# VH-VL binders against Interferon-induced protein 44 (IFI44): the designs that were tried, part 11

Target 1, 152 residues: Interferon-induced protein 44 (IFI44), of Homo sapiens (Human) (q8tcb0r1to152)
Amino acid sequence: MAVTTRLTWLHEKILQNHFGGKRLSLLYKGSVHGFRNGVLLDRCCNQGPTLTVIYSEDHIIGAYAEESYQEGKYASIILFALQDTKISEWKLGLCTPETLFCCDVTKYNSPTNFQIDGRNRKVIMDLKTMENLGLAQNCTISIQDYEVFRCE

## First folded at step 23 (VH-VL)

Design a6 (from r5 with heavy chain L104I)
Fold by OpenDDE, fold request of step 24:
Structure a6 (fold): chain C 152 residues (1-152), chain A 119 residues (1-119), chain B 107 residues (1-107)
Amino acid sequence: as target 1 above (152 residues)
Amino acid sequence: QVQLQESGPGLVKPSETLSLTCTVSGFSLSSYYIHWLRQPPGKGLEWIGIIYWTGSTDYNPSLKSRVTISKDTSKSQVSLKLSSVTAADTAVYYCARDKPGWPIYFDYWGQGTLVTVSS
Amino acid sequence: EIVMTQSPPTLSLSPGERVTLSCRASQDIDDNLVWYQQKPGQAPRLLISDASNRATSIPARFSGSGSGTDYTLTISSLQPEDFAVYYCQQYTRWPLTFGQGTKVEIK
């Protein structure tokens, strides 16, 4: 059976329109493939630009990578938050996928302004990033699910 | 103590290949990225490229066709080659250390080595 | 590429004065900015990353601020050892780019 996205039709259209009308192809879903960073990177590296969508109660946030994720290499990352029909962006800048997905805290620079910790089902985010994404300062982002799409 | 040091010929003829070596100590090339930068006399800084611990590289598009960066982790050395040089390539060349992850900043630099392109 | 523009090109000041250096990006860089100090005959020295995060061992008189495209390096009270050229650098995307520098010289 094919894995289906948690995105609603409306949210998918909003995201597609925002990121240049590109097609989204599901590469990874935490609830299906396991909340393991290694599995995520295995499935999502060398796939071209990617869109990561994180679902947390009433919040949809994520990260767009302009370049293909490659082991240990920097990619330009844009963070976003989708609230109703409005999208807010904040450029994280050049960041390795291992850092973004919290794969090896001993090997990569820490702390960061934004990390997706699938293992512990949480997003680590500083107050500055929260503010610029339009999120409440007291928000706790627990990951109910997260998906990675090829964005082509 | 962390150290980087550039070495190579200070004079290169036009159309030849500039070749420099960055020797590091106090840390491993398997744990850090190395960047090459240059600074023409009396001018600002230009980023040349990066070598990752995987051996992969990224280059400034303005120099990509002429630049090659490589490394020998066992010797703690990073190499820069710039082909088909002209007078415009005259500059002080630096290697600098970058801790992998985020953000990108250069916490340690070599002292720099002047390379003059002249007939 | 993202173009970084610094102003003014040169500042002539006396010790003890407040210094304000400007750095403008050609597009929003969302705090992905680094400041360096360079003295004659030396390599640049890291001052600030993430627009406002002071590096280890950097004196408190150095501070970074700004948002969007406009950023500032401030020296609250200029010391004799602070006369140098200052550069800003962005890391939003490749290639890394620097401002042309601001020279802080003694009046």
Scores: ipSAE 0.934, ipTM 0.968, lowest interface PAE 0.4, mean pLDDT 95
Fold by OpenDDE, fold request of step 24:
Structure a6 (fold): chain C 152 residues (1-152), chain A 119 residues (1-119), chain B 107 residues (1-107)
Amino acid sequence: as target 1 above (152 residues)
Amino acid sequence: QVQLQESGPGLVKPSETLSLTCTVSGFSLSSYYIHWLRQPPGKGLEWIGIIYWTGSTDYNPSLKSRVTISKDTSKSQVSLKLSSVTAADTAVYYCARDKPGWPIYFDYWGQGTLVTVSS
Amino acid sequence: EIVMTQSPPTLSLSPGERVTLSCRASQDIDDNLVWYQQKPGQAPRLLISDASNRATSIPARFSGSGSGTDYTLTISSLQPEDFAVYYCQQYTRWPLTFGQGTKVEIK
């Protein structure tokens, strides 16, 4: 069976248009390939710009990386939240993929602003990030699924 | 204690290659990234480039064609080479420490070394 | 590249006065800003990261604020040891870029 995205046609179009009108090619899906972020990074590295989409109960949030994920290298990360048809952005800035995906926490200086914790199936965000993404401060982002797309 | 120290010739002739070494102590190059920066006399700071754990590098596009950064982790040394120098490359050159992850800031710096480009 | 512009170029003040330094980015940098202090003959010293996070051992009189493109470093009461040049730096994207600096000098 072919792996298909959880994105609706409309949400996909909104995301594509927002991030430069690029095509999205599904590289990774948590519910299919697992929620081990080390495996995710191994599969998604060196793919050029990528879009990570995280699905929670009533939230679609994620991160756009302008550069390829490469071991230990900084990439410019833009966080987003898609609510209905509106997208909010917040630039996380230069960040290693291991930090973003909560890998090797003993080696990397981990931010408190935003982390994708696949092991515990949650997204860690501080209040500032939540506010700027238009998310309620009392919301909990439990990862039901996440997908990584190549953006080309 | 954490220390970084730049060393190399203080005078370089035009068109030659500027070569500097950053020697670190109090920490391992396997645990930190090293950046090179420079500051012309009386002016602001310019980022030159970074060397990662893997030995990979990123450079300022304005200098990329002339810059090479490398390291020897066992010797706790990072090297900077800047080719085809001109008077515009006269500056105090710094190496600085960066903890991998987020955010990017330089918590420790070398004292800097002045390199003058003159015939 | 993201251009960082600081103002004013020079600020002449007396000890005890409140200091306000401005840093403007050519585009939104969403708090990805660092402040450094540099004294003559010395390397820069880290003051603030993430726009408002004071570094370890930095006195409480130093504070960072701002949003979007506009950021401010404030010294609540200028001390004799605070006369220096202050730089802002963005880490939103490569290359890292700095403002041209603001010199805080004694009146």
Scores: ipSAE 0.938, ipTM 0.968, lowest interface PAE 0.4, mean pLDDT 95
Fold by OpenDDE, look of step 23:
Structure a6 (fold): chain C 152 residues (1-152), chain A 119 residues (1-119), chain B 107 residues (1-107)
Amino acid sequence: as target 1 above (152 residues)
Amino acid sequence: QVQLQESGPGLVKPSETLSLTCTVSGFSLSSYYIHWLRQPPGKGLEWIGIIYWTGSTDYNPSLKSRVTISKDTSKSQVSLKLSSVTAADTAVYYCARDKPGWPIYFDYWGQGTLVTVSS
Amino acid sequence: EIVMTQSPPTLSLSPGERVTLSCRASQDIDDNLVWYQQKPGQAPRLLISDASNRATSIPARFSGSGSGTDYTLTISSLQPEDFAVYYCQQYTRWPLTFGQGTKVEIK
């Protein structure tokens, strides 16, 4: 059985166009491979630029990494929120994948303005980040699924 | 007490390799990243590179071809090598601490060491 | 690389005055901005991170603000120990880059 993305054609095109018209290749899907962020990072490391797409009930949000995920290594991260056909972005800046995915909060700076907590199936972000991404302050981002794409 | 201290020759001849050592105390190189920066006399700061706890490095593209950063965790030392130096490499060189994660800032610095490139 | 431009190059002021230093990025850096203070013969000292987050032990008279490409460091009332050079630094992407600095000197 082939693993297929939850992205619609339109959403995929919007994301591709926004992030340089690159090809998206599905690397990881939470509902298939699990929601352990360590496993995600192990599978998705050294794959070049990646796009993590998080599906919530009312939101599509995520993070684009300009560099490969590598253990403990900084990558330039751009956060995004896709609402209908409008995409907003916010540059998180240089951040380690372990910090982004809450793998070890004692070892890395935490909390960040944006964290993907696969274990608890939630995204943690501060009010500033919510505002910058155009999200309501009272919104709850529960992770129904997340996918990681290689962007090439 | 967190401390960083740069050491090495203060004079290097043109075309030679500049070698500096950053000795740290009060924290482990297994828990922090170390950056090298430099500041020409009377000028601003330039980022040279970073060494991660994995031993991986990233360098400023402007210096990448000439720079090597390494470390010995057991000795709490980070090394900087800059090859083929010219007068333009005359600067105070700093090592600085960065806690892994986000955001990137330098909370502790060495005192800096002046390296003069001259024949 | 992202170019950081500070202004003015030099600011001559008296103690007690309000200080406003500007830092402009060549592109949006979305608050990924750090401010440092450097006194003669010393290493830089961290003042502000994330554009507005004052570092530990930094006096309240120092504050950072701004958004997009334009950021400001403010000293509400200049103290004698505040005469120094101030640098901004971005961490949006590699390489880390600094402004050329603003020298705050005594009038």
Scores: ipSAE 0.916, ipTM 0.956, lowest interface PAE 0.4, mean pLDDT 95
Fold by ESMFold2, fold request of step 24:
Structure a6 (fold): chain C 152 residues (1-152), chain A 119 residues (1-119), chain B 107 residues (1-107)
Amino acid sequence: as target 1 above (152 residues)
Amino acid sequence: QVQLQESGPGLVKPSETLSLTCTVSGFSLSSYYIHWLRQPPGKGLEWIGIIYWTGSTDYNPSLKSRVTISKDTSKSQVSLKLSSVTAADTAVYYCARDKPGWPIYFDYWGQGTLVTVSS
Amino acid sequence: EIVMTQSPPTLSLSPGERVTLSCRASQDIDDNLVWYQQKPGQAPRLLISDASNRATSIPARFSGSGSGTDYTLTISSLQPEDFAVYYCQQYTRWPLTFGQGTKVEIK
């Protein structure tokens, strides 16, 4: 089965232009490959820069990694929210993929600022990050689907 | 007690290789990342690089062609080698501990060791 | 590379005075900032992470603030043990970079 992105042509162009005009190639889609961050990381490590796009009821949010994800290795992360045609961003900074996608807080210095919990299909986000991304305080942050693109 | 201790020769001749060892105690190298930093006399701090628990590294681009960081987990040691040294490499060298994840800050530092490049 | 610039280079003050130290980044670092204190002959000591989060055992007289590219460390009432050099560090991108320091000395 051909894996087709949920991203509209317009949203794809907006994201592409915002993150350097690079071509977006789909690597992972939760509804196809499973809502498990282990599967996501297995497919998305060592792919160079990547864009993670999360579809919630009223929101498109995500994370741009400037370097390849690799086990335990820091990558520079830029968070974003796309509302209508407007992008807001907040730099999370250097973060390991396990802290961004994993719940094992005893092993990692893991903040509650922004975490993608594929297993429970939730995004965990503190108020400061929500405000800086321009998100409404009473919105649900559930994962209807999420996708990861290679940016090249 | 968490401790980091830098050791190595305090005097290195120009064009030779600077070699330092960071010996750690009170924590595991499988649970924390070690960074190397340096501070030239009377100047600020410069980040040299990091070694991850997998053995992979990231280096400051300004030093990348001359730097190797490695570890021996069985001896609780992390090594720094800097090749082709000049007087500009004279500095106090530190190793520092980073709890992996986010954010990056150094909660424990070694005492520092002065390395002078002269002769 | 993100350049961190601290000002002023030196402050000469008396105990009890309020100290304000500035740190400016060459691009937005979105609160990815750490403050350290360094006394002569010693390694740096962690004061504040994430721009405003005071580290364990750091007295309440130390506070951090700011946003975007501009950050401030404040010491509300300078104590004798606070005379030192203060450094900021960013962790938005590799390489980690530090400001050149601000020396706080006795007037």
Scores: ipSAE 0.777, ipTM 0.901, lowest interface PAE 0.9, mean pLDDT 89
Fold by ESMFold2, fold request of step 24:
Structure a6 (fold): chain C 152 residues (1-152), chain A 119 residues (1-119), chain B 107 residues (1-107)
Amino acid sequence: as target 1 above (152 residues)
Amino acid sequence: QVQLQESGPGLVKPSETLSLTCTVSGFSLSSYYIHWLRQPPGKGLEWIGIIYWTGSTDYNPSLKSRVTISKDTSKSQVSLKLSSVTAADTAVYYCARDKPGWPIYFDYWGQGTLVTVSS
Amino acid sequence: EIVMTQSPPTLSLSPGERVTLSCRASQDIDDNLVWYQQKPGQAPRLLISDASNRATSIPARFSGSGSGTDYTLTISSLQPEDFAVYYCQQYTRWPLTFGQGTKVEIK
């Protein structure tokens, strides 16, 4: 059966416009494929640039990868927050997908700057990153759902 | 004791291939990525490239057509080859380690080896 | 590629003085910045990562600050062992790039 995005038409257009006007093709949705980042990476590696969108109450936050996610390979990551109709961004920089998605933590760093923990359905984010994304300090960010799109 | 050591010929003729080896000890190539960098005399540092656990690489676009980085995990070695060298390739060459994930910085470097390109 | 520009090229100072070294990126790097120290005949030594995070065993007199495109390394009271060349490096995007260095030398 067809999997549909939680993005509204308005939010989809705002994100497309911000990240180069590319078409968003849904690759993964946590509520459908399971809240496990191993499954996410199995579906999302080698897909070119991708956009990860995280839905948390009245927040939409996420990460844009400028290169394909590939096992163990660095990709340039741009974090974002969409509040009302405004996007704030913060460049995480070169990061492996395993670090970003809390996978294989014995091999890869697990820093507190920004991580997407699908298993525990939360985003780990330090105060500096929250401030630079324009988010309320000390706010708990839960994952109600998250999706990954191919950007082409 | 963490150590990286570059080795190879210090003199290379123009148009030939520069070939260096980085031998590591005190850590495993399965736990760290190795980068190659160079520093021409009296100048700053230039990143050459990285080799990943999978054997894949990323290279500086300025050198990509002439560079190959490879590894032999059983010998704890990473090799650099730079083809068709000119005097502009004269530099101290370094290998350095990077703990995979984020951020990228080099906590340990080799001693460096000077390679001179001259007739 | 992101071009890193350091200034000034050379500083001549006395021990005990406070030093501020500048590093500017050609585009926003959002704290993805590393500082290294290099003494003659030696490999670079890691000082600061993530713009402000001191590496292990680096003395507290070294501090990093800045944001966006503009970053600084501060040495609060120069010691004799601090006379060296200092480099900044970005890791926002490939290729990794370094500034051309600032030489801190004794007056």
Scores: ipSAE 0.794, ipTM 0.905, lowest interface PAE 0.9, mean pLDDT 90

Design a6 (from r5 with heavy chain L104I)
Fold by ESMFold2, look of step 23:
Structure a6 (fold): chain C 152 residues (1-152), chain A 119 residues (1-119), chain B 107 residues (1-107)
Amino acid sequence: as target 1 above (152 residues)
Amino acid sequence: QVQLQESGPGLVKPSETLSLTCTVSGFSLSSYYIHWLRQPPGKGLEWIGIIYWTGSTDYNPSLKSRVTISKDTSKSQVSLKLSSVTAADTAVYYCARDKPGWPIYFDYWGQGTLVTVSS
Amino acid sequence: EIVMTQSPPTLSLSPGERVTLSCRASQDIDDNLVWYQQKPGQAPRLLISDASNRATSIPARFSGSGSGTDYTLTISSLQPEDFAVYYCQQYTRWPLTFGQGTKVEIK
């Protein structure tokens, strides 16, 4: 019945401090609501700024959206990686949620440096983005789970 | 084959409303977003705003209180209205297309139309 | 709002010379940068996106580099058709903003 975040208290505190000290309220968890980005967007659109956290083996990575996700509408996206207690960021810039989450790919067929593919449970990321986030060089990262938080 | 063309009055009096139309051909407004931009003579470019497939818009905060962008998909047209104009609004106005998603850059522009605000 | 500042405002050069144009952002834009070329009476022409990616049909003499807040456009050997005004644009966040331009002229 109750949905509990995979974030540790320490990691939650680090992310809060980095992204303006805002309270994190869980909106979506892939292992509970299903690894379908359509469900993610249904739960996470029109919620103001949000933080997407992806758990992959020994990595925590994700994306901060400075504006509400809305259908087809650009939002400013900041990517991050959290390793132990160190956080790195890389601004993806203005991106539609459908492009970021691999939804409606025929309509948006625009390349990006970072994509969250819930259907195949993979993060697709180019080498430049991996390097700037301080990640070990590889072309794809598997998604063990992912969560989205409202930042308020 | 891709073409964007701005049209409208070249002279507008102070305090009146500037009204322009961008007519597109060679592509569908259901496949690309249209932005409006302007360039005062001898100066740089300023982004005015965007219209999305849904009819939603985002505007430059500097102009948001005076600007409206709308579209008529059946006529392949996107319109710009800028109210309460002054001499500072004299510029060449462009419409430009944006392939939705990421990143944002403009591969095709209209030829531009000069609008002069003068008595 | 992210302010884009270009320098120098003008350069007077001869064909065959190398030119380097500077674009500085008021905050980190992390390669979210586009370069355009504009000739008199024409709309801007896309040259480079994502700081260093040449658009299709753009000659190899054009290259972009930089990181963080500081970016450059280099033209390795100026051709007669390259005398124009060059603008940078960021797409990190709304509003989209452009530099004031650098005019590359023959003299």
Scores: ipSAE 0.795, ipTM 0.908, lowest interface PAE 0.8, mean pLDDT 90

